# Designs tried in a protein design chat: VHH binders against Formyltetrahydrofolate deformylase 1, mitochondrial (PURU1). Part 13

Target 1, 298 residues: Formyltetrahydrofolate deformylase 1, mitochondrial (PURU1), of Arabidopsis thaliana (Mouse-ear cress) (q93yq3)
Amino acid sequence: GESLDSSVSPVLIPGVHVFHCQDAVGIVAKLSDCIAAKGGNILGYDVFVPENNNVFYSRSEFIFDPVKWPRSQVDEDFQTIAQRYGALNSVVRVPSIDPKYKIALLLSKQDHCLVEMLHKWQDGKLPVDITCVISNHERASNTHVMRFLERHGIPYHYVSTTKENKREDDILELVKDTDFLVLARYMQILSGNFLKGYGKDVINIHHGLLPSFKGGYPAKQAFDAGVKLIGATSHFVTEELDSGPIIEQMVESVSHRDNLRSFVQKSEDLEKKCLTRAIKSYCELRVLPYGTNKTVVF
Short names: E, the ipSAE of ESMFold2; O, the ipSAE of OpenDDE; V2, 0.75 times the mean of E and O plus 0.25 times the DockQ between their complexes.

## First folded at step 4 (VHH)

Design h02 (from a02 with Y103F Y110S; framework vhh_7yz9_2)
Fold by ESMFold2-Fast, scan of step 4:
Structure h02 (fold): chain B 298 residues (1-298), chain A 123 residues (1-123)
Amino acid sequence: as target 1 above (298 residues)
Amino acid sequence: QWQLVESGGGLVQAGGSLRLSCTASGFTFSSYAMGWYRQTAGNEREWVAFITSGGRTTYADSVKGRFTISRDNAKNTVYLQMNSLKPEDTAVYYCAARTYTVFSGSKYESDYWGQGTPVTVSS
């Protein structure tokens, strides 16, 4: 027989929407009405309108009933608003329904950033699927990292490189099914041909406070320069070395009492936290393009 | 690699009809909103018609009631049926898949665009 409507409460699930267009009257009202009209509730709403600039950025977090507002209809409703306002960006993610972003992690000899990301991932704090780890350094199977990867079924690809052959075509094949790449202390410079061939975002950790101390040995450069703050920078990779848009930075104070070893240790602690925060922000749709080489980070 | 290929343009007399087609490959067509845009020499590209992933349609005031946008997800194709054509409809017509993607740096891409198909309406 046909039963009356169940008295069971609807399961509300979280959604995130980011929006970027030319500034106009009524955008916030139209976006919030879209969510409210389907019985959704906004839990957080951030807006950025630059001073003396006619652009609008927003990020909303909401909860909704996927029976009342099916996932395909959420997309369709926001596409309609995006068209009305000529939006450049309009992306919805529903973490409980949508597939996680697939990533590959590239590293060289140093693994502290990889280890931190793996621990955060295991703890459910990084919303990604790790497709593989790629290194130009071989690692013994009995190391902590290799045992961790084996336990979790994550492939480790040793790709032996030389100055004459960086094996970029082999790396491109390994990463073809990823949504973005993470450079976790990968010390080979990726060519413009690699970046063009990959065609998606690459996020790097630089062990220095950009735009200062670009290139090699930034902790030594900082030590030699007598800085009072040491830092790490996570940024998008572009053809220009250590010059892509910045996602996250972290700093710690230093003094004349810190030796080079202390600078390196403080740097490594900042790097691992900086990279994991940047990747989490990216996956949560907090990072939006702004101007020629800047970011909005909500 | 993504591709959008337009067809069906040409020369037509005022009051006539044309049907433009745009076939997509290299991406999940059914998930994207599709639009038709047109451009005349020396002017910016203007929006003509829009269709959401679920089939809702919207039209520019200049073409409303004369043009119809539709999609066939099984064929990865979006169509623009143009009726009661006027000389002022003369333009190069482009189809676009609206990505609305949130990516940054030099790898940002906002839309997939076709190569364009010319439409000339004689008086």
Scores: ipSAE 0.489, ipTM 0.794, lowest interface PAE 2.2, mean pLDDT 88

Design h03 (from a02 with Y103W Y110T; framework vhh_7yz9_2)
Fold by ESMFold2-Fast, scan of step 4:
Structure h03 (fold): chain B 298 residues (1-298), chain A 123 residues (1-123)
Amino acid sequence: as target 1 above (298 residues)
Amino acid sequence: QWQLVESGGGLVQAGGSLRLSCTASGFTFSSYAMGWYRQTAGNEREWVAFITSGGRTTYADSVKGRFTISRDNAKNTVYLQMNSLKPEDTAVYYCAARTYTVWSGSKYETDYWGQGTPVTVSS
């Protein structure tokens, strides 16, 4: 029941807006005024203007009354500003109103990244709806990960692949209703035809510090090269192997005292943290395209 | 597959009028903002006119007062009424559809675009 001192005042809800256009006078004022004119309050505001380019990037976090500023009108108002400035990106998310991003998780033999993402998801720390898990490896039903997926009603699709047949058409059918894909140590290379057919973002974890040590066995490559830092890289998948725009990187120091097994273990610990951080950043509209193959990360 | 099909372009004398149409299929037209852009050889596409899903219109200074954008959601069509045409309006005109919540990282295409319709204004 209600106490006599209970309040029924409207609750302000959080919104996020990201904006990218040619640099121009008055952009910050126009974006801020848009929020303020509807009674919204800005809680955070980040701006990036590159030194050698006439482009503008911003990300704002704000709170607003959805009765005074309906969700459809939020879009209309920001889109009107986007048209005025010829924006390349202008995206609004309201987490309490907008549906969560739907994802599928692809993996091969190693599951440490999947396990970490499932735990973060269960803890409410990954704002996604996991539609399914797809693997080219069978897993015993009594393993911790398989029992977890069963308890949460998340389908696991075993899609047997060979060098001759990567089953890409079957995978495309399974992922058709997702907003983006996550490759959590999926060890098959997705073709250009797959990427064109899917037509949405694919985020990968590479178990090496890009742009060094592309391809197979990056921990072994790093060990053999005598590096003093190992790392993991989350990036957007493009047709060029391990060359898409970088979202997040994590590093750890190594020395002559680390053997190959130590390199692999440190790599795996960095991979799972790097991927979950990248996915969270993506979902929070922190990652924007920059130049031909770069990112802005707020 | 989505499609945007432009029509109504052609040859016209300075001071004349043309009405461009763009018909959409394969997506929920009423949810998209619609725009007209134009391009001359060797130059980037420039924005001409825009209409939001709610019907708010915006125009480039070069066409303001001469061009009118409108939409018919029942016909999945956006129109550009071009009056008092000038030789400088000669270009290929493109229809584009944009969503409110379109997000791009490594997407191959961020917007839906038509193939273009040529407009030539002589004087």
Scores: ipSAE 0.172, ipTM 0.583, lowest interface PAE 4.6, mean pLDDT 86

Design h05 (from a02 with Y108W Y110T; framework vhh_7yz9_2; at its last look DockQ between E and O 0.01; V2 from the best seeds 0.00; counts 0 for: pae O 14.2 > 2, placed apart)
Fold by OpenDDE, look of step 5:
Structure h05 (fold): chain B 298 residues (1-298), chain A 123 residues (1-123)
Amino acid sequence: as target 1 above (298 residues)
Amino acid sequence: QWQLVESGGGLVQAGGSLRLSCTASGFTFSSYAMGWYRQTAGNEREWVAFITSGGRTTYADSVKGRFTISRDNAKNTVYLQMNSLKPEDTAVYYCAARTYTVYSGSKWETDYWGQGTPVTVSS
């Protein structure tokens, strides 16, 4: 009986590593060696070393054998390097093994961003676990969105808010088990206390180009200003309104033939795309803090 | 809330020994690398030693062979055994927790610090 040596080709799985430290000689070599020493293969490597700042950023994509390099050991090995260089950030994601990010979506009346996100999510293009949708507007159960949420077991929480009571404590309880929040046209200002209480990242979509068009009516502002470009901005939420570090921006040309309605429509199209891309980038470890108010996006 | 409480600092003669302790609370201690830093007045804080969650250790060149970092996960405590102390080792020593691996891709801060414990080595 010929022993069919079923040479089960080792199943290699993809990983991502991001790194941030003070600039030093040999960092790339060390990080690469870490992967290679375990039989991994680097597929992509991106580095950012600004000229005027003694900082080093990197993002690597690699494949490896999880049998030869157990997931826990992957963390330990990169941690060792992180320690050596006093890294400010060192994160590994293995999408096939690691749990998807748990998120909650907050929105108001408009649902174009929500709809887009749900479509992308369903198609596997948004690698997140949507734990719930929270809104300060009630929706009929027979809408497409509500039926979709019900079919997929995603709860919709109607949280009635007033100027006097934003129900932040209730919202905090609903989102306590999430990894980050997404504001999809929530149109409410989250307090510093909420942000501090939540303690994790909050990503917002602004329906204008920041920092120029802040507030609730950026389309009108843009229209009145006679701009030839409009846009949407996805950014991290800070205590200061519309001032957090920017993750993604998208723009579209407009002309004198456009009216305010067309501005709004174009903006909505940009918003949903911009937000989706920002979330994807975040989940893929493409977004790192740079300084106090900027981001590196690989 | 994340808390690190340091102890064991004090005055010691050159050539003497001290053992620092840092007790952690408010987070899963066993999942994080722990380390010791030191800082003198007017200078930047420098790392002294690290220990990974798996127990691998790394030392600054200035303390290699003299200092030993260890951890007890059951007690949520990290230790720094300091032997053959020199006047140059005089500093405030800080315990730190490092979040080298997180699920959040854009974490702004990855270090948690204790209040510090002073170590003075006399000639």
Scores: ipSAE 0.005, ipTM 0.239, lowest interface PAE 11.8, mean pLDDT 89
Fold by ESMFold2, look of step 5:
Structure h05 (fold): chain B 298 residues (1-298), chain A 123 residues (1-123)
Amino acid sequence: as target 1 above (298 residues)
Amino acid sequence: QWQLVESGGGLVQAGGSLRLSCTASGFTFSSYAMGWYRQTAGNEREWVAFITSGGRTTYADSVKGRFTISRDNAKNTVYLQMNSLKPEDTAVYYCAARTYTVYSGSKWETDYWGQGTPVTVSS
């Protein structure tokens, strides 16, 4: 009779599971047994149990054979465990099967964050689908950015705004089919009505270290003041300006050797990196709410 | 806007049967696990029955063999068939959709709850 060649390996794909519940004995054992019983292999496991707090957070990365453990069965198996522990949340993502997150990018005049995100997206380093770019500034069709967008079939929407009409209903219509929104230097304040109408996460980039340096254009003022550290902050948008939960912060040293040009360039480089890492962390299920205004970032 | 609406409660004599229904709208019902809970006066809600998105069921010990949970994804409805009812089954019954399949990095999605349907089992 015919025999099977034991050197043939199954195709294994990555999965991610995040879990949040009341702390209890045996949670990690049960979650890991679920994966192992289906022939999955854990590649990484992060746990956070706050001091003097009865909550448990975890994020696991594993590989598995989707023939042996079909995508819908993964959901059902983790749903059963989530019920056992009365979980507050339990989410599975399988990047190679599940649809990529759809995002829209909003910006005003400055495009350094947009350009970086488009390049990372083109290189396959940002796991999103970009549905459109929206700006309150018109751009000439012969610019490199606009040609890039046209080449890749990404619509650019010019939404002319005034103090009396920020056209938030128009923006809501344009972004209704997105999973979350990215403010890549959008200099208009989104109203509470917009945030309620959108109803999903909005991620912003701020050009300073929050909670310090709220508002304005601190780069020039910071340069004149002779600071030795500059930073960038990416955070969730809430109704309170620049006060939402922080996802990522980055810091860079500056000195007397920086002129204004190099100082601004360092600031812009921090903003690009900070926003890109925040979005990647979000899409990989690494960003979890904690307390009233904090995050766990695995 | 999500909504869960329970129906089918009422007054029943001991040993009788009732079938509760919970109809969902405003979210992708077939992706969610569903549960039934009950609450008596002066007590916290207790879990009764649970059904995964794929139809696997579990039950509290107090109702095993008497209650059956089922779902009809085409009608966005979850059911609780309650047989051999006892006076201690008297409670307000709530259905819930669990957030096990949704993600929000700024907040965990809140479980969806119905308003409840009262069940009274007389001696």
Scores: ipSAE 0.307, ipTM 0.728, lowest interface PAE 2.7, mean pLDDT 87
Fold by ESMFold2-Fast, scan of step 4:
Parts: sequence; C-alpha cells; structure tokens
Structure h05 (fold): chain B 298 residues (1-298), chain A 123 residues (1-123)
Amino acid sequence: as target 1 above (298 residues)
Amino acid sequence: QWQLVESGGGLVQAGGSLRLSCTASGFTFSSYAMGWYRQTAGNEREWVAFITSGGRTTYADSVKGRFTISRDNAKNTVYLQMNSLKPEDTAVYYCAARTYTVYSGSKWETDYWGQGTPVTVSS
C-alpha cells in the first residue's frame, strides 16, 4: 500500500549495476548521483580504468526502495546514463525481483564438477535455475547423481555423439531457453557454428593451468613437464580451443614426490572449486570483457 | 540472424516533413533501446534521437522540438518523425539497436546497425 506516515522505514532491496564505456570526466559522480537522487545507498563501488586504453569499468552494489524507485524506472534511469556516455554495456540486476539465470550443464564421463555444482546449488550458493543436464555418456539411474537430478526434477539428456556427428543442432534446441551454458568436463569441442548459433556465454572448466597444457590429459602433460604448480582454469569458450578469456584459476604445489595419480587427484579438487567460483562471479556480474581476449574480474 | 531495415528517406524541401521507419527482425525488439544517428559527407556519425526499452526519449540539441522518436513493439518498428526540416538536416540516417538488459562476460552485445537511408533537404 501507500506509506501511512513519514516514520515508516522503507523496505530496501539490493541491486547490482555494471558499466563499461569510453573513459570520461565525471562518470562515477553521474552513476552515484543516479542512485542517490532516488534515495538509494551505495554499499560497494569498484572502478577499473586501464593504463593502456581510454575505457572505464565499474560495478556498484546498492540498496533501494522499490516503491520509490520502481524496477522499470531503475532500467530507464541507467539506460539514459548509458546513452549519454555511449556505453558498450550497462546492466542492472535486482536478485529479489529478477529471474535467476537459466543454465544447462554439459559433461562427459567425469561428474565431479557436476556433483559440486549441484551441492552448491542445493545449498543456495549458486543463484541459477538448472534447466537440464546434457551428457554424451549414459548414466545408471541408481547412481547418486541421477537420483539427485530425479529428486529435483532436473532432466538428464543423453545425446550420443561421435567424432563425425556431435549432434550440435539437437543440443542447440535443448539449450535455446538458457541464459548461459556450463561445460563441466564436456570433452567434445563445440564448433564455431554452435557458438554462433547459441549466441550467449559458454563457460568451461579446463583441467590444466592455461595457457599451458591445452587439449587432452593436462595433468599428465604437467607431470611429464616437471612443473612445481598444477592448476585448473575456468574460461569463456571461443572457437579457438582452450584460448577464451580466463575467469578464474586455482593452483596447488606439486613436487617430485607426487606421482601421476596424485596430480590427477589434486587436479580434480582444483577443477570443482575453480568452476564454482567462476560461475558465482559470473552470476554476481563480476566478470567483464577487457581488450581482445581478457577479463576484468571485480 | 538480426536485421534492421530503414525506409522513408528521400528529397524534401526546407520546412517540409519526413517520417523514417526502421523494422527489426532476429532479436527481441521490446528489450532493446533504439536510436537514430546521421552522417554527413566528411563528418563523423552523430546521434540524433534515442528511445529506451520503456519508451523514454532523448534528443540531440540540434533536433529538439522538431524531431520525435517513437516505437511500436507489436510491429518491431521504431520511427523518426522529422518536422521543420532544414538544409543542415541533409544526411544518411541510420537506425541502431542496443541492449542494456543482457549480460555477457565474454563479449558485450554490440549495437545492431541498419544500412542507412538518405535524406536530402533542398533550399
């Protein structure tokens, strides 16, 4: 209803805004004034202006009264500022009002990353709606993961693939209503045609420390190379194999005392943590494109 | 694939009127902000008018009070009504679509641009 009197405290809800434009004087003041003029309060404000080019990045967290600043007006006010600065991007999300991001999870034989994602999701630590799981491997219905999916009403689609037929058109149909895709150890290479047809972000976990050890068996490549650090990399998928912009990396020390099985075990532990951190950062609007093939991560 | 098709340009005498149209396909039109830009020979492309996804309008000072931007989401079309045309309004007019509702961490959705429609205002 209407406010009964001026002593009634407003119900404040959180919002997040990310902004990317050509650098100019007064951007921070304009964005801050937009929030303050509507009675909002800024809780956090991160800014990045690279030394090597004339661009501006910001991410703000704020609280506001949706009665005084309706959700549609928040969009209008930020779009007006975006137009003024010719912004490349200006996105606002209000988690209590806006629908969660819809994702599909793709995997092959190994499921440790999927299992970790599902547990984080169940615990409310991943703010996504999981529309389905897609795999090029069949799974027995009596496994813990399959029982979990059934209990939560998450469809599992077995899509049998060969090197001659990756069934990309079938996968595109299954994922067309998603906001982004997560490759949780999906071992088939997605073609440029798939990526163009999908047209949205695809996030992968690579079980190696990029840009080293691209392709198959990175833990074995690292073991054979005598490295002192192993790692996992979460990155955006591009048409070039294991070369998309990096979101998150995690590392662990290794020595001559670690055998190949130890390398693989440490790798798997890093993979699941790395992927869940990357997805959380993405959902919180912390990841922004930077340069030709880099990221800003707030 | 996305497409923006402009129409309504042509030759008009000073003081006359023209209505430009831009019809969109291949994306969710109602979620996009729409703008009109113009380019004169030897000059950079300049912004003319802008309409947000919710219908709020803004105008360049040079056209304020003479031009009106509007949209029809049912027809996936944005319009530019140009009144009291002056010789200095002579330019190629471009339609552009921009989204501020779709987040991407790998790439930002770039502006979608039409091919342009010429407008000539004779003295």
Scores: ipSAE 0.622, ipTM 0.823, lowest interface PAE 0.9, mean pLDDT 88
ESMFold2 (binder alone), look of step 5: mean pLDDT 79; pTM 0.790
ESMFold2, look of step 6: ipSAE 0.000; ipTM 0.307
ESMFold2 (binder alone), look of step 6: mean pLDDT 79; pTM 0.789
OpenDDE, look of step 6: ipSAE 0.000; ipTM 0.207
ESMFold2, look of step 20: ipSAE 0.050; ipTM 0.451
ESMFold2 (binder alone), look of step 20: mean pLDDT 80; pTM 0.794
OpenDDE, look of step 20: ipSAE 0.000; ipTM 0.197

Design h06 (from a02 with S104R Y110T; framework vhh_7yz9_2; at its last look DockQ between E and O 0.37; V2 from the best seeds 0.00; counts 0 for: pae E 9.7 > 2)
Fold by ESMFold2-Fast, scan of step 4:
Structure h06 (fold): chain B 298 residues (1-298), chain A 123 residues (1-123)
Amino acid sequence: as target 1 above (298 residues)
Amino acid sequence: QWQLVESGGGLVQAGGSLRLSCTASGFTFSSYAMGWYRQTAGNEREWVAFITSGGRTTYADSVKGRFTISRDNAKNTVYLQMNSLKPEDTAVYYCAARTYTVYRGSKYETDYWGQGTPVTVSS
C-alpha cells in the first residue's frame, strides 16, 4: 500500500561489517561481491585509506535475508576474506540477532553522565544492556538516580575504596560478564593490572580537551590558562593517564565573562553529550584502532 | 596466560604422512579461527591452511588435496593432517589463532602464535 513505513521487507535485516587490513588491490570489490553473491544489498559503504600508510579501513551497512544467508555463514564468509587479506580487524554485527553489548557503568560523586546515559538507554537510543552500576560513593535511596535504577532492576554496587585499597579485584569480579566498561566520572585511576585482568575495552569521559589539562580539575586549569574553548573528551583507557585513543570531543566557546562556575557548568553539559555519542559510535562499530594511539571514527 | 603448543613434527620420507597438533589454552578457543603457516630459511612465513570458528576450511594451492585441517573444540586443539609429503614441504610449521567475531575499538585483536614445529621431508 500507500505507506512511507513499508519500504523495508520484514525478511530483510540490517548488518554492519568493519574491515581493516594492509592495503591491497581489489579489497572493496571482494567485500562487495561477498555481500552481493549472497543476495545482500549494500546501503552504505565508507572507506579510509591514509595517504602515508599502507592500510585500508572500511565500514559497510547492508540488508540481507537470514534464511538465504544464515548468521553463522555471514561470520564464516567474512572470516574467509579476513584470512585471505591478513585482516587486523573484521567484525560483523547483526543488531536484530546478536545480543546487545553488556556494560557496567562506573562513577564517583558526580552522576550527570550516568543520568544522561540512563535517559538515552530508556529512550532506546543507547543499544546496550546495563548489567550494573558501580560507585566508590554511597547514594541515598530517595535520589532520582537510585529510584531509576531500582525501577529498572539495575543493581548499584557501593565499593568502598581507600588510598591503600582500590578494591580492583572486587570490581573485576562484578564486571567479568561485560563486553566493555564505561567510566562515567569514575575518579580513581585503574591500574595496569586491572586493565590486563579485564582484557576488554574501557571507555572514559574526561572533563577537559585532551591532550591538554590532564588529571584533576581540568575546568579550573582551563580557566586559569585563559582558554577560549572548553571541552570534554571520550577516550579508551590505557595505563597512561588521560592518554588513550580519542573517540569523541565536544567544545563550547568561553570568554572573560565566564567565571569558574560557568566553566564547570559548560563542561558538565559537554561531558554528557560527548560520552553518550562515543558509546553509541562504539556500539555501531564506528570506532577502529589507527596507528599506535589513534582512532578512525566512521 | 595464553599458550599454543604444537606437536607432531619430525623426519619423514617423501610420500609419507605426519599429523601436526596445536593445543590452545588461556583464551576461548571456539571463538577463534585457526591457521597453519610454514617458513623456510630465507623466506617469509606462508599460509598453508585455515579453519574458521564454524569449521569451514581453505587451503593454499600447493597443499590442496594433500593436507587436511580440522579442529576439536572440546580438546581446544587444531590439527593438520599432511599426506603425500614432498621435499618442498620441509619447513617450520606454525599454529596461529585469530578472532574475527570480537569487536575491539581500542586495539587490534591479537594473533596468537605458536613457537613452531620442524618438519623435514627427505628425498
Scores: ipSAE 0.618, ipTM 0.801, lowest interface PAE 1.0, mean pLDDT 88
Fold by ESMFold2, look of step 5:
Order: structure tokens, then sequence, then C-alpha cells
Structure h06 (fold): chain B 298 residues (1-298), chain A 123 residues (1-123)
């Protein structure tokens, strides 16, 4: 029969789908029909097809009724399309149902990025679960950061390192139950063996504008060179130092009136914002690999 | 370095059978999903079959019931058993290593293809 009952108010929830494959006719039509056929409604759709690469990237945001389109069926329906097109990536997230990404934070002595991430996490602005914080520097329990971690039940692991032993097997054990790692100013170089053993994404913050000013003191190099812009770079970690695909960069103007201290302070302020934005973009499925060394960031 | 080498192609009469093999090296084969694709002259490559690291299989509609994908992790080899062959199955067949795993922005998602093995089905 005819239904006139307006008292039924289905709870609609958001979903996000990203797709990456070789370009072909009809991909958008097929993806959008998948959502529409189940009564879903697309609220946003981004597409990128680069010149001369014959690849297709998309990110859709939609709302749907999880009773009519159960979470497991959402996966199955998009997987069928992914298989049809030989997709390199097809990922769905439904934030209200799916568990948050679990991350570990690695740092050395400087904690400006850790502090910013903890504040954003506390404010609900960073959609992750922080499983632990790992550092090669011991910290007194009465510091503000350590008290914050204790109050929120986030373990802090001091892993002492030496020139001869970076303790990477110990770190691997501590992070085995994470979706990705965040290097929040971790000043030790992760080996290729670590990266293979971990097998998941590692996201770093670099204190300068890559590919320029590589090395351990980019602010000094920029200051000595008389630049008018400084910045910070967040990127994926690969075996080649400071060369992984860039996720986010931020810049700030400087002038002759800045000294080295003010260069460093401005850079640190950019680093904390840059890393946080990169992590949020990653968790929202906005970051896609592009070629060998680039990203699409929707 | 990842390497994929196909073999087993050739000429066969319609209704006949062939078994394609693809031997892998340079990576942990048992950890990756593998697929077979084919390409006819003047057309894009099309997907044929897919097998996960755990052995779950899927097939294109055009080959379902006639083709079987399988893998032998001890030999680092993926197979495509092609039965009841039709002239429309004539193509160059490629194996590939691809991932549909958790979303990742890293080089671990790059495609690796073999050089292809030609299959001709005569009527």
Amino acid sequence: as target 1 above (298 residues)
Amino acid sequence: QWQLVESGGGLVQAGGSLRLSCTASGFTFSSYAMGWYRQTAGNEREWVAFITSGGRTTYADSVKGRFTISRDNAKNTVYLQMNSLKPEDTAVYYCAARTYTVYRGSKYETDYWGQGTPVTVSS
C-alpha cells in the first residue's frame, strides 16, 4: 500500500568513498548509481583525472540509511565495482560506525607537535584514538604533557636508544595494534627494515619546505639564504630520507626584521598546524597516492 | 625488485583448454592479491579474475564458470585455468599484483605487471 506515515524518521549517517583506478568511460555513473540505488544521497563529489596518466581519482561524501544499506553491504557493493575496474584503491569509511584510526605518536625531545595534537584530540578535532606515545627521551612525571597523558590514560613509553641500537623491534611491538604512525618530531631515522616490518603508513613532519632545505637544520639554512618565506612539510615516510610524498605544506612570510630565533619559532608554529591538518586529511580519506612521489589531496 | 613472468599461452581450438602460469619474485608473494587481465588489439586491458592472499576468488561475468584462478604460495605462482575457450577469449593475458587493502598513501600500492602471454583461440 500507499504510505502517508511521516512519523518514520530514518537516521541517516555519513559515508565517504575514495576510488582510484585506470580511467574508463562510466566510472562516475557507476559509483553514483551504486549509492543512489540504495537510497543514498551524494552531498559532495570530487574527481581528478591527470593529463597523460590515464588514471581516475574520486572522493564522494554521501548520507544513507544503514538499515536499508548495511555497513557490510556497502563494502561488498563498492568492492564489486572496484574489481570491475581493477581499482588500485577503493576505501569506504562510515565515521559513526567505523572505529577511529588508532595511532601511535613518536617524538624525541621537542614536544610542540605532540602538545598540539593532544589538544586537538581532546577538543574532538582530531578523529583518532591515540594508543601510546613513544620517545627516546625520558620525561619527568610532573610535566604538563606527562600529566595530560596520565589523565587520559595514554601510555608513555621511554625507549632508550644508543648509536648501536635504535630499538626498532621494541617499537614495532609497541605499535603492532595501530593503523598508522605519526612522527611528531622523532629525530631518529627509521630503517627500511622497520618500514617493511611495520607495513603501514608512517607520516612525518619536517621543519622546512621540502624538497628545499633538507637536513637537520633547515631554519638556519633558510635564515642564511635570506628567504622571504619559511614553512613546514608533512609527508609519508619512505626509505629515502625526506623524499616521501607530501601531504601538506604551510608557509609564513619572514623579513630582515626576523632573527634566527623568530625563524625557528615561526617554523615550530607552522609544524604543529601542518602535521595536525595532514593527519586530519588522511583520516578523512582525502589523501591518495599519485604516481611515485605525489599525492592527490581532496 | 618485483618481477612477474607469465607462461602457458598459445594456440588452441575453440572449446579447448589452456592453463596460464605467472611466477613471482622480489616480494612476499603470499601477502598479496593477484589478478589476471587481458587485452585485445585496439582495446583497453580488461579484468578477468582476482584472487586474494587468503584464496577468495572473483571473476568477470564473461568468464565465470569457464575460468578458474588459483595460487600456489609455495611456488610463488598464480594460475588461470581456461576451459571451454571461445574465439572472443583471444588476447594477450597479463598477471598483476595489486592491493585493495587499507587506504594508504605510499609506494606499496604501485602496480606490477608481467610482460603478457598471448592466447589465440581458433574457430
Scores: ipSAE 0.007, ipTM 0.166, lowest interface PAE 9.7, mean pLDDT 83
Fold by OpenDDE, look of step 5:
Structure h06 (fold): chain B 298 residues (1-298), chain A 123 residues (1-123)
Amino acid sequence: as target 1 above (298 residues)
Amino acid sequence: QWQLVESGGGLVQAGGSLRLSCTASGFTFSSYAMGWYRQTAGNEREWVAFITSGGRTTYADSVKGRFTISRDNAKNTVYLQMNSLKPEDTAVYYCAARTYTVYRGSKYETDYWGQGTPVTVSS
């Protein structure tokens, strides 16, 4: 009986770890050793240690054997290190095992960002679970977007809002099981109470370059100002309108030959790309808070 | 602004006792877990004891049975009663407030620290 030594080559799976703590000697060594001790191999390692700030940021990509290093143990091991250094942030993602982030999309009348996101989502380029789409505008069921949502079992919630009633409680109920929210041209200001009630991250796309062009008409502002660059900004939502930490920005050149319509069109193209990139970066643990109003994006 | 001010440190003989105090300000003290860490020169800060907002206590093995953590919410103060002190307990002791932040849909713990109070146990 030939002992088929089925040397089943250990299937290694990828993981990501992000770390934020006060700067100290030996952090990288400790984090690396944690992975190595379990038979893991680091594929990539990024570090950010700013000058004049005693803080340490890192993001590592590694492969490991889930049999040798069970998922729960991965968390425990990194948590031990986190405790040692008093880490502000220590998060591990194992994309092949961990559930995708659950998100809800909020939008108004404009759907270019939604359409782009749905396409990317369908193509596997946006690693999220879309739980629902919420809009303050009703859409016909025979539209391409609505058919798509129906086909994929994504509910569309029409939530009629007024200046007097933004129905934030209703929205909160709809999104309570999400991991984070995406405002895809929602064009409504979320109250501090809502944000506090939700208690998780909200990512917005602004159709201008922040902080210069705030408000509802950034294209017009840019056009009137005679700028030669326009852009879109994806940022975290805070109580202060259009003031949250920036995650992603994209720009495009414009000229005197452009009119307001072309400004808007170019902006829309930037918006959808910018938002998609921001969400992807977020899901890949590339985005960390830096200070009170900035981000580290690995 | 969050402030933690430690007091009660000093020199004590082996076998002696000290009581550390930490007074908190700038946040709702009763809502947060509080704890103590200690650090010696050249070494990493180590966890000593924690008390939850509900009063549940946990101790490092090295201090279990000797140290007692308590809190007075009315005074915004957390205490560390240290009995049967050993030279090995010599360190700077730091008060900590444990906060929780939500990031990427997950809750994370972050500790805020005081400036520390030195404890020296002489053999």
Scores: ipSAE 0.008, ipTM 0.243, lowest interface PAE 9.3, mean pLDDT 90
ESMFold2 (binder alone), look of step 5: mean pLDDT 80; pTM 0.780

